# VHH binders against IgGFc-binding protein (FCGBP), part 11

Target 1, 184 residues: IgGFc-binding protein (FCGBP), of Homo sapiens (Human) (q9y6r7r2070to2253)
Amino acid sequence: AECQAWGDPHYVTLDGHRFNFQGTCEYLLSAPCHGPPLGAENFTVTVANEHRGSQAVSYTRSVTLQIYNHSLTLSARWPRKLQVDGVFVTLPFQLDSLLHAHLSGADVVVTTTSGLSLAFDGDSFVRLRVPAAYAGSLCGLCGNYNQDPADDLKAVGGKPAGWQVGGAQGCGECVSKPCPSPCT

## First folded at step 4 (VHH)

Design r01 (framework vhh_enristomig)
Fold by ESMFold2-Fast, scan of step 4:
Structure r01 (fold): chain B 184 residues (1-184), chain A 117 residues (1-117)
Amino acid sequence: as target 1 above (184 residues)
Amino acid sequence: EVQLLESGGGEVQPGGSLRLSCAASGFTFSSYAISWYRQAPGKQREWVSTITSGGSTNYAESVKGRFTISRDNAKNTLYLQMSSLRAEDTAVYYCARDWFTGSYDYWGQGTLVTVKP
C-alpha cells in the first residue's frame, strides 16, 4: 500500500482516505505504534512542513526516516540530496545489505529489502510504501493500515494536528517564538 | 494493461521547437508523478523532467529554461514543450511512471527527436 503527501499538502492514507492539512510543525507520518509485527523492522517517518509565500497553505520542508539506528533526511532545501545521520552522502548509497538509496527522476528513493520505500521529489511530493505485514499496526498521518479508511487518525480523535512531534523546534512558523498547541 | 504512448517527435533544425505528448491509460493518471526520459544512440537513458500529481515540476540542468513539462489530467496526457533545440537533444524520448524501488513502473515505446542542421 502507498501513502502520499503532495502539493500544499494533500494526503492519501494507506487505506485510501483523502484529506488536506495545513500544519507547519513536524508530524508523525507513519510508525508502528505498538511495536512492529513479529519479524518486521521498526521505523519512524516524520514530515516537517512550512509556509512558502502565502500563509494560507503549507508545503513539505523535509521528510525523515529513522531505521536501523540511523536517521535519513530528505529536504526541499537540498533537492536530490540525502543526509544520513546529518551528513550528506553520495548517491547511490548502500547501508549494509538492508537499505539503499538512489535517484529516480526527480525523486530520491530509499528502499529496504523488506519492501519499505520512501520517495521525495525535493519539492512537495512524498510517497511511502509499506509492506502488507504492517497492516493494522501503524499510526500517524498515513493512517493505521487496517483496510478501513474510517479508522484513520482515530487514536488522536481524527485530527491531523494530533500527530505533531518535536515541540516548538518542529514548527516552521514557531521556530523563533513559542509554539501554540498545536502549532499551525 | 497500463499503457503510455508517446508522440510528436520528428526532425527539426537547431533553434527549433517541438511538442511531445504522452497519452496514458489503464491507471488513475491524476494521482501519479510522470517523467520524461531520453536516450541518445550509444548512451545511457537520462532523466529529463518530472511533474508531480500536484503540478510541481523539476528539470535536468541540460534542459532547464528550454523545456517545459505540463499535464492535462482531463485528457490523461503529459506534454513536453521543447524550445531552442540543440543537436545534443537528439534522442528517443520516453514517458515513464516512476516507482518507489528505483525501477520504472511503466515505459512507453518512445518517440524519436532528431535535431539536424
Scores: ipSAE 0.000, ipTM 0.123, lowest interface PAE 17.1, mean pLDDT 72

Design r02 (framework vhh_enristomig)
Fold by ESMFold2-Fast, scan of step 4:
Structure r02 (fold): chain B 184 residues (1-184), chain A 117 residues (1-117)
Amino acid sequence: as target 1 above (184 residues)
Amino acid sequence: EVQLLESGGGEVQPGGSLRLSCAASGFTFSSYEISWYRQAPGKQREWVSTISSGGSTNYAESVKGRFTISRDNAKNTLYLQMSSLRAEDTAVYYCARSFYTGKYDYWGQGTLVTVKP
């Protein structure tokens, strides 16, 4: 199943639920809530958002995948490039025969041998594909992957802002003022 | 003070049923996702089931089809209905309040379930 985040940003969860969220901080996109299923990879995907011109909407600034004790970052600041543990790598890239990264059109695509896949176009479009082995075990903005889209936005108070990670430094302009969040 | 208090544990024979309760106080219960975990003797604590603030449920594969999680927001109480119990279900069962993925603010003290042949 696939989860998407795009534009200002719009989200489509792993269960197909659609919603919009205008936060400017770093948020959990997807991770196993209680540890991965037996034999499955543990991972964490986070997205960092920012304002671009208009303060009424936010856009994806970067997406980070933490897996195999490594951090892989894709950013709108450097389209078509990948950082591994803070260092730019040449594409195509392979890590310990466990994952590879390559260019596909505008996208940088990271794929693991088990079928987990993350793509970012360097502007606003994030795609996360998760194998069926994770069904029912996931949390974050991409939802719980339980085949019921009605409950995918269940966080603290039922709000997407409940998935915020990091501190004020993780927000677009929150050093001197509070992070914006969606209203109602 | 936020508190979670489990009850309903006890001894049952294989194939039997038990209903566990978790009474919550000190917070707006209806706004939070709440989970059940268990820890068997000599084993790691493992996740059993989660129910969202809106009532959507998830289960570990080992209990799917046998356990049912539910909540009563008017009573600030979480339930776990356990059926077709097996020896491997013997454990101390805990409820936990979720803040976000993998992050729990508060845990209960636990209630012991023993499945005796």
Scores: ipSAE 0.000, ipTM 0.105, lowest interface PAE 16.9, mean pLDDT 72

Design r03 (framework vhh_3k1k_2)
Fold by ESMFold2-Fast, scan of step 4:
Structure r03 (fold): chain B 184 residues (1-184), chain A 118 residues (1-118)
Amino acid sequence: as target 1 above (184 residues)
Amino acid sequence: QVQLVESGGALVQPGGSLRLSCAASGFTFSSYAMRWYRQAPGKEREWVAGISGSGGSTSYEDSVKGRFTISRDDARNTVYLQMNSLKPEDTAVYYCARDFYTGTYDYWGQGTQVTVSS
């Protein structure tokens, strides 16, 4: 199942729920809430957002995947490049046969042996693909992956800003801006 | 204008059944997930059941799981709540809500009273 964040940004959860959110802090995109399912990898994906010109909307500035005790960062500031633990690496990149990163068109794509995949176009489009093994175990803006879009934000009272994981400063949000599904 | 109108509430005996309806107007019904909530006397309003915009996914609060069934008829812009094996603790005003973000609602209906008493 695929979760997307694109543009200013529009979100589509793993269960297909659509919403808009204009926060500018760092937010949890996806992670196992109470530990990963048996045999599955533990991971955390976060997104950091920013304003670009207009302060009415935000855009994805960077996305970070924490897995295998390493931190992998993709950023709009460094299109088509990948940082591993704060150091730029040469693509294609391989981490002990468990994780592979490569260029695919404009995207930098990171994949794991379990089938987890993260892609970022270096501008505004994030795609996260999660294997079925994680169904029902996830938290974050991408939802809980329980095949019910009606409860994807239940853990934070329906407020995407509740998934903030970084930023000591105040950050804007647009939870009250109505966006009928489908939102484009 | 967006409007939600609940109906079907009644006085029923324990173990009885009841079907609630929520008629929606003023928006593209099939594009929205819909939910049922209830509020018992002296208690907070609580979520009961939800159904996705496609109708393919449903979810329920633990206390009603196996007894209540949510469904929708997009041709009639209506969401339903079939309530079976009713208990006195199910006594509440039941509300229909349009979900514009999962768990966050921009419109509520007026409610329909369900009383379960012998």
Scores: ipSAE 0.000, ipTM 0.115, lowest interface PAE 17.8, mean pLDDT 73

Design r04 (framework vhh_lunsekimig_d3)
Fold by ESMFold2-Fast, scan of step 4:
Structure r04 (fold): chain B 184 residues (1-184), chain A 117 residues (1-117)
Amino acid sequence: as target 1 above (184 residues)
Amino acid sequence: EVQLVESGGGVVQPGGSLRLSCAASGFTFSSYALYWYRQAAGIERELIASITSGGSTNYVDSVKGRFTISRDNSENTMYLQMNSLRAEDTGLYYCARGFYSGRYDYWGQGTLVTVSS
């Protein structure tokens, strides 16, 4: 199943639910909620958003995949490049024969041997594909992958802002909801 | 199976107090952050208080200084002590469990709090 984020940004969950969300913090895009299914790898994908000129919309600044005890980051700040554990690597790249990364047109694509795939165009388009083994086990903006799109945002009361990772809820250096005064 | 059950709601006059409880089962309670949400008639659910596995708390400004969230890991129960209640505090109160910050896997059925004179 495939989850997408593009533009200002528009989201399509793994169950096909469509929504828009203009938060500028870091958010959980997808991860197993209670650990991975038996035989499946554990992973976490987060997205960090930003404003670009207009404060009415946000865009994807970077996407990070944490897998095999490593952190892989793709960013609009360095299109067509990949950082592994904070260090730039030469593409195509192999990680212990379990994961490889390569260029595909404008995209940097990271693929695991189990079929997990993450792509970013260095501007605004993110695509995450997860194997069917993860059905029903996932959390995040991409939804729970339970084949019912109506449930994808239910756990956060229908509010994508609930997927913010590690930050304080309310006004700060980033915003997930409108603030009565500037957050500074 | 994960289960969350709220109790302690009721009718109270402005300035009064209530203590809500959320009894949890089916998971390792001490390992999870827990949350209280409020839903007033005609508006969406709002996160009002949170408590991490380590005991750190956070509140929305409208309840800060009046509400206190706490947990008892030996009893698998989370509490919300509500003091100086106002008419605007009226609503359904839900407890929730998340695996990651901001992710809520399971919800209780809700308990009604009515503040009226």
Scores: ipSAE 0.000, ipTM 0.109, lowest interface PAE 15.1, mean pLDDT 72

Design r05 (framework vhh_7w1s_2)
Fold by ESMFold2-Fast, scan of step 4:
Structure r05 (fold): chain B 184 residues (1-184), chain A 115 residues (1-115)
Amino acid sequence: as target 1 above (184 residues)
Amino acid sequence: QLQLVESGGGLVQAGGSMRLSCAASGFTFSYAMGWHRQAPGKQRELVAKITSGGTAYDDSVKGRFTISRDNTKNTVYLQMNSLKVEDTAVYYCARDFYEGSYDYWGQGTQVTVSS
């Protein structure tokens, strides 16, 4: 199953639920919030959003994958490049045969041997593919992956802002313009 | 402003009981929450957590402390029984967005247990 965020940004959860959210803070996109299924790897994906030109909509600034005790960051500030633990690496990149990253068109694509995949085009399009083994175990903007799109986000009362994980540096506009509920 | 605000702390005698409350504003407690404590000169430690799978406790408080939540009120509670002088600490509630990674923290509430 695949979760997407694109444009200003539009979201499609792992269960296929569609919504728009204009938050400008850092949010949990997906993680096994009660522990991964037995035998599955643990991971966390977060997205940091920003305004571009228009104050009415937000765009993805960066996406970060934490896995295998490493942090991998993709950003609109450095399209077609990857930082691993804060250091730029040459693509294609491989980590102990467990994870590889490569360029695919405009995208930087990170994949694991277990089938987890994260892609970012360096501008606005994030795609996260999660193996079926994680069904029912996930939290975040991508939903709980329980095969029922009607209950996505209900773990936080249906509020995307409830998945904010970083506000001190992501909500700068709350001081001059109204910010979504994460800043209120 | 997203906040967790603790209340219910204070002075209590050894063997007594106390209930701490943690109220959320700006978001809901739909997933894991934990209570941490920090005694002077010691590291902050997790004492109790509540998840959709149930509750878990540190061995030092098992049988004495009970964590619960009321999602309607967006409040998490820590019921502390049979308090010991060693339970003296600042108690913090925190939101666990995944397996021990806490992203929202309360300001803390002091609990002092006297003999």
Scores: ipSAE 0.000, ipTM 0.123, lowest interface PAE 16.5, mean pLDDT 72

Design r06 (framework vhh_8h63_2)
Fold by ESMFold2-Fast, scan of step 4:
Structure r06 (fold): chain B 184 residues (1-184), chain A 117 residues (1-117)
Amino acid sequence: as target 1 above (184 residues)
Amino acid sequence: ELQLVESGGGLVQAGGSLTVSCAASGFTFSSYAMGWSRQAPGKERELVAGITSGGSTYYADTVKGRFTISRDNAKNTLYLQMNSLKPEDTAMYYCARDFWHGSYDYWGQGTQVTVSG
């Protein structure tokens, strides 16, 4: 299944629910709520949003994938480039035969051997594909992947802002472990 | 049946203003993102403005600061207010329904905007 965030930004969850959200903080896009399913990779995807010229809307500034004990960052500030653990790498890139990153048009595409993939065009369009093994186990703006799109935002009273990482801008807390309140 | 009907185009002097409108019917207008595209003779169609169901907006760099997209969900109507018009803004303007995050699935007949002078 695929989760999308594009433009100013519009979201489509892994269950196909559509919504719009104008937050300017860092938010959990997707991660296992209580650890990954048996045999599945653990990962965390976060998005950082900002204003661009207009104060009425936000845009994706960067997307970070934490997987295999590494941090991979894609940013609108460096289109068509990838940082791994804070260092720019040459594309195409390989990580221990488990992860590959390459250019596809405007997109930087990161794929894993298990079928997880993340793409960002360096401007506004983020796409996350998640294997079926994660069905029912995920939290974040991309929803819980339980095949019921009406349920995706209920854990936070229907408020996407509840997926903000780090509480009061102490970013990284929900990234390293599921948030207590919205991740049940 | 889905319909998008544009109106308000015409001839205007450089530096002037014009508002084009799009009347929508046959679908739940408030549930869809909508946009305005334009096509000048010999050029590709360009998306100039978009507005989500929640009211968030996008503008192409060529029109940012001059054009304002808005919607009236009670009237099922989309608007594009065009200020400080330039001869380069001369084009056929099309209203469009956004089916899937920038994948537009229906377009109106268009309304011609001509800027002289």
Scores: ipSAE 0.000, ipTM 0.104, lowest interface PAE 16.2, mean pLDDT 71

Design r07 (framework vhh_enristomig)
Fold by ESMFold2-Fast, scan of step 4:
Structure r07 (fold): chain B 184 residues (1-184), chain A 117 residues (1-117)
Amino acid sequence: as target 1 above (184 residues)
Amino acid sequence: EVQLLESGGGEVQPGGSLRLSCAASGFTFSNYDISWYRQAPGKQREWVSTIYSGGSTNYAESVKGRFTISRDNAKNTLYLQMSSLRAEDTAVYYCAKLWSPYTFDYWGQGTLVTVKP
């Protein structure tokens, strides 16, 4: 199943929900809430958003995947580049036999051997594909992946801003308080 | 025990004004986005306005510039100030927790607004 974030930004959850959210902080996109299913890898994906002129809408500034004790970051400031643990690497990149990263058109695509895939075009379009083994175990803006769209944001009371992470980090305007509230 | 209780509806002439209130209990009001919806006789419910926990607001195009949504977190109360009312605004107005069509929405019992010459 695929979760998408694009433009200013629009979201589609793993269960197919569509909503808009104009936050400017860092947010949890997807992660297992209560540990991964038996045999599945643990991971965390976060997105950091910013204004790009108009303060009425936000755009994806970066997306970060934390997996295998490594941090992989894709950023709009550095299109077609990948940072691993804060250091730029040459593409295509391989981390042992577990993870590969390569260019596909405008996208940098990171894929694990278990079938988890993250892509970012360096501008506005994030795609996350999660294997079916994670169904019902996930939290974040991408929803819980339980085939019931009605409860995708239930854990944070229906508020996408409730998935904010890292406090002030990734928040251009929210250093001492929660980021501005979301839209639909 | 989420409860939403609307009040302030009534009959007005076209061009008139009304203020609706919604008293909330059973949840931490200041942490949630709260919306107004309406349902005209024989029609589906439509979204009117949302005020987010941080104070920002959204409005349906049909009411933009005429209606103002506000909240008082200390009193757990939501307001809708309606001006320049039209016959098309005749509806039962509902207070709703969570604006997203994909999350659980909790509705109040509604308050009737009738605009008639």
Scores: ipSAE 0.000, ipTM 0.111, lowest interface PAE 18.1, mean pLDDT 71

Design r08 (framework vhh_enristomig)
Fold by ESMFold2-Fast, scan of step 4:
Structure r08 (fold): chain B 184 residues (1-184), chain A 117 residues (1-117)
Amino acid sequence: as target 1 above (184 residues)
Amino acid sequence: EVQLLESGGGEVQPGGSLRLSCAASGFTFSTYWISWYRQAPGKQREWVSTITSGGSTNYAESVKGRFTISRDNAKNTLYLQMSSLRAEDTAVYYCARHYLSGEFDYWGQGTLVTVKP
């Protein structure tokens, strides 16, 4: 199962629910809500959005994966590059045989030995692939992965903004002027 | 004015336990992700654990199953319960407030944990 975010941005959850959301803050894309299933890795994926010339729509600024002691960040501000703990690494990259990152066309693709995969094209398209072992255990914009698209946003009352993380400081900047709403 | 103040460090024998606290002030604690980091002598700072505003937790592989992060929003306090301590856990432990998931805007001054045989 795959979760997608693209464009201004459009979302498709792990259960296939489709929605649009124009927030400019950092949001939880996916993470285990109550701890990972037995034998599965714990992880957190967040996405940070910003305005690009228009206050009517937002775009993906960066996506961050926290796993295995490390924070891995992909950003539209440095397409085709990967930061690990704030330091740029050369691709392809290997971390203790647990995680591999490489270029695939426009995408930087991060994969783990457990089958977790995150890809970002450096512009607008984020793809997160999560192993079936996580079914029913996840929270975030990508939904709960229980194979019922009708309940993917129930935990936050059907409101994607309910997955905001990092407080107001996590909100993206307007490219031309301050963005007071929806981040505060 | 944002402040983070760690406490609870000290000396402990291998296999022992300690609980660290991080007292937060000057901001709405419940809305922020907060992490524990540590820095051992001669090494770079490393991530230990994160707790989200919603209560989800994540751990470094080296501490998984031994450490538990938790928060008390009524007391504006973050905790790290450490068990089965090892010599390699000797470090100054810092709490850090997330600005973004991979970025931090405020750090505490740290509390020293020494695991002595």
Scores: ipSAE 0.000, ipTM 0.191, lowest interface PAE 12.5, mean pLDDT 73

Design r09 (framework vhh_3k1k_2)
Fold by ESMFold2-Fast, scan of step 4:
Order: C-alpha cells, then structure tokens, then sequence
Structure r09 (fold): chain B 184 residues (1-184), chain A 118 residues (1-118)
C-alpha cells in the first residue's frame, strides 16, 4: 500500500483516505505504534513542513527515515541528494544489503529488502510504500493500514496536528509573525 | 556558540536607502529561517521580514512591504535587509534573529541603530 503527500500538501493514507493539512511543524508520517510485526523491521518516517511565501498553504521541507539505527534525510533544499546520518552520500547507495537508494527520474528512492520504500522528488511529492506485513500496526498521518479509512486520522482529538513530533521546536516560521505556540 | 552580528545602521534622510547585514556563526545557517525585527524607543520589538532556509520564501510586515527586501548569502552565512524609501517611522534598532529547534531558544544579535531624519 502507498501513502502520498503532494503539493501544498495533499495526503492519501495507506487505506486511501484523502485529506489536506497545512501544518508547518514536524509530523509523524508513519511508524509501528506497538512494535513492528513479527519479522518486520522497526522504522519511523517523519515529515517537516513549512510555508513558502503563502500563509494559506504549507510544503514539504524534508522527509526523514529512521531505520537500522540510521537516519536518512531527503530535503527540498538538496534535490536529488541523500544524507545518511547527516552526511551526503553518492547515489546509488547501499547499506549492508539491507537498504538501497537510487535516482529514478526526479525522485530519490530508498528501498529496503523488506519492501519498505520512500521516495521524494525534492520539491513536493513524497511516496511511502509499506509491505502488507505492517497491516494494522501503523500510526501517523499515513493512517493505521487496517483497510478501514474511517479511523486513519485517529490521533489527539482526531486531528492531523495530533501527530506533531518535537513540540514547538519542530515548527517552521509563520509567514507574517513568529508563532506564539506551535504553528498550525 | 551562536552569534549574530548586525551592521550597516546609520543616519539617513527621508527617502534614502540603507542595507543592513547580519553575520551568523555557531549553527548550520543554511538550515534555518532568518528574520529581522526592529524596536523604536518606548515601543515593543516588532517583526519586519523573514526569509526561508532555501531563500525561496520571503515575508514582510505590511508597513515595509514593497520598500524592504530581505536576502541571504549562505556561502557567507549572512542575511541582508535592503531598505528603500526610508521614512522617519522606520527609525529603530534593527535586530537579526534565528530560532534553533535543537535548543528551543531564539537567538538575537545586539542590534544596529537606524535613524531617519533630516
């Protein structure tokens, strides 16, 4: 199943629920909530958003995958490049036969041997593909992957903002004034 | 050690122009929004302009929009504020600022005085 965030940004969860969310902070996109399924890798994907000249919409600034005790970051600031643990790597990149990263058109694509895949075009389009083994075990903006889209956004009060991570520290600047609290 | 050092403040006549600079050190400059604020005597500090980490987004307080331009040079870790068509109401100490997410602190420079009078 595939979760998408695109544009300003529009979201499509792993269960196919569609919604828009104009947050400017860092948010949990997907991670196992109660541990990974038997034989599956633990991971965390977060997305950091910001305003780009408009107070009406936000855009993806970066997406980070934490897996195998490593941090992989893709950013609109460095299109077509990948940071691993804060250091730029040459593409294609391979980590101990467990993970491969390569260029595919405009996208940087990171794929694990377990079938987890994350792609970012360096501008606005994030795609996360999750193996069927994770069905029912996930939390975050991408939903719980239980084949029922009605409960995908069940977070604090059922709001996408409930998936914010890092408190106010993860928030981008408000367009006209500093935020008195977490933006959005 | 985070440091922000403003420079370029001066006495100018109404209608004049001035460019302020803010030299930053102690953090990864290219990862952060940079902002300019100002404070006139007896008034609260107010936001003036902001520029995104990429330089692709800029924002301005309404009273300076169309007159001021914020820009950045990441190779020199410097943010600029180009001020045109200056008015007496622009008289203030101008401050450069950054919010670092890792420390949950706003860092401010010491300020640079801009005076607009005949």
Amino acid sequence: as target 1 above (184 residues)
Amino acid sequence: QVQLVESGGALVQPGGSLRLSCAASGFTFSDYWMRWYRQAPGKEREWVAGISWSGGSTSYEDSVKGRFTISRDDARNTVYLQMNSLKPEDTAVYYCAVHLYSGDFDYWGQGTQVTVSS
Scores: ipSAE 0.000, ipTM 0.114, lowest interface PAE 15.9, mean pLDDT 72

Design r10 (framework vhh_lunsekimig_d3)
Fold by ESMFold2-Fast, scan of step 4:
Structure r10 (fold): chain B 184 residues (1-184), chain A 117 residues (1-117)
Amino acid sequence: as target 1 above (184 residues)
Amino acid sequence: EVQLVESGGGVVQPGGSLRLSCAASGFTFSRYWLYWYRQAAGIERELIASISSGGYTNYVDSVKGRFTISRDNSENTMYLQMNSLRAEDTGLYYCATPYGYSLYDYWGQGTLVTVSS
């Protein structure tokens, strides 16, 4: 199953629900709500958005994968490059045979041995592929991956802004807390 | 167990300076991102500064040029140097780390900064 974020930005969840969201903060894209299913890796994917020219729409600035005690960041500021723990690495890159990253056309693609995959074209298109083992266990803008698109965003009352994490970049001084207890 | 302990808060006049410290234990400090959050009265907790394991820093626009985040991996300590303090900087300052990369950061107990006469 694949979750997509593209353009200004448009979202397609792991269950196929489509929506648009013009936030300019950092948001939880996907992570296990109560920890990962038995035998699956724990991970967190966040996306940071910004204005470009017009304040009516936002665009993807960067996407970050936190996994195996490392932070991997892909950014529109540095297309075709990958940062691992804030340091640029040479592509192709490998981490202890657990994951590798390589260039595929315009995309930087990060793939884990468990089948989790994150790709970013350095401009606007983010793709996240999540193994079937995570079905029903996920929170974030990509939905809960339970094969029912009607209940995506249910845990935050149907409001994409409820997945805001981290700083209030363009959001004033208000920071929404991560997924509330009902996500678990 | 992950523990974060803030210190250095206090009362200061507008235009003054303070240096906050965050002492960490219970995890491999040098390998994690570290954050400073601020919570003002009536406002939710806001991420104001972050530093990567490699030393790369990010700041919210309201503190850029005034605040500097740094880390000392040999002492397992993170700092926030706060200059040109304003009344709006008053609040509880928390250090945090995404240990285990769960949905929630691990937090310290906070240290109070009051900017007033």
Scores: ipSAE 0.000, ipTM 0.127, lowest interface PAE 16.1, mean pLDDT 72

Design r11 (framework vhh_enristomig)
Fold by ESMFold2-Fast, scan of step 4:
Structure r11 (fold): chain B 184 residues (1-184), chain A 117 residues (1-117)
Amino acid sequence: as target 1 above (184 residues)
Amino acid sequence: EVQLLESGGGEVQPGGSLRLSCAASGFTFSDYEISWYRQAPGKQREWVSTIDSGGETNYAESVKGRFTISRDNAKNTLYLQMSSLRAEDTAVYYCARDWYSGLEDYWGQGTLVTVKP
């Protein structure tokens, strides 16, 4: 199933639910809530947002995948580039045959051997594909991936306390006041 | 502490009308978007309609023009006025609180609507 974030930004969860969210901090896009299912890889995807021109809406500044004890970052300020643990790498890139990153048109696409995939166009469109093995185990803006109709009272998303991560340091900029607090 | 309680379901004939209510408690009702969902037997849960704190409404294409969502903030109550009902509208209807722009965190127990001749 695929989760999308695009534009200013619009979200489509792994369950197909649509919503808009104008936060300017760093947010959990997807990660296993209580650890991954047996045999599945553990990972965390976060998205950092900012204001771009208009203070009324936010845009994706960067997206980061943490997997295999490494951090992979894609940024709007460095289109068609990939940072691994803070260092730019040459594409196509391989990490010990566990994941591959390559250019596909404007997108940088990162894929793992298990079928996890993250793509970013360097401007506004983020796509995350998650294998079916993670169904029901995920938290974050992409939803809980509940494909089971028998659990019809199950909420989409996670905890009421919010998906913000990284504290105040993860918050983007407002070009000027007035704008809402970036971290709330 | 947060509770949502649906009521008003029942049996109606095709072409009939029915009004559902959702009584909310345990939170400041006027501050939240509230949505209606439905689930037919053996089917996936389907979003029906949303109303935000300012009264702005959105509808699924399958119900647009037939259903009307509304709220009474003084009574902490959400409504769904259903008209021109069809057999495919038969489902358990749920109200849900949108914690953050479409992220639902609390659900009611549901109310059954059956459309049959």
Scores: ipSAE 0.000, ipTM 0.125, lowest interface PAE 15.6, mean pLDDT 72

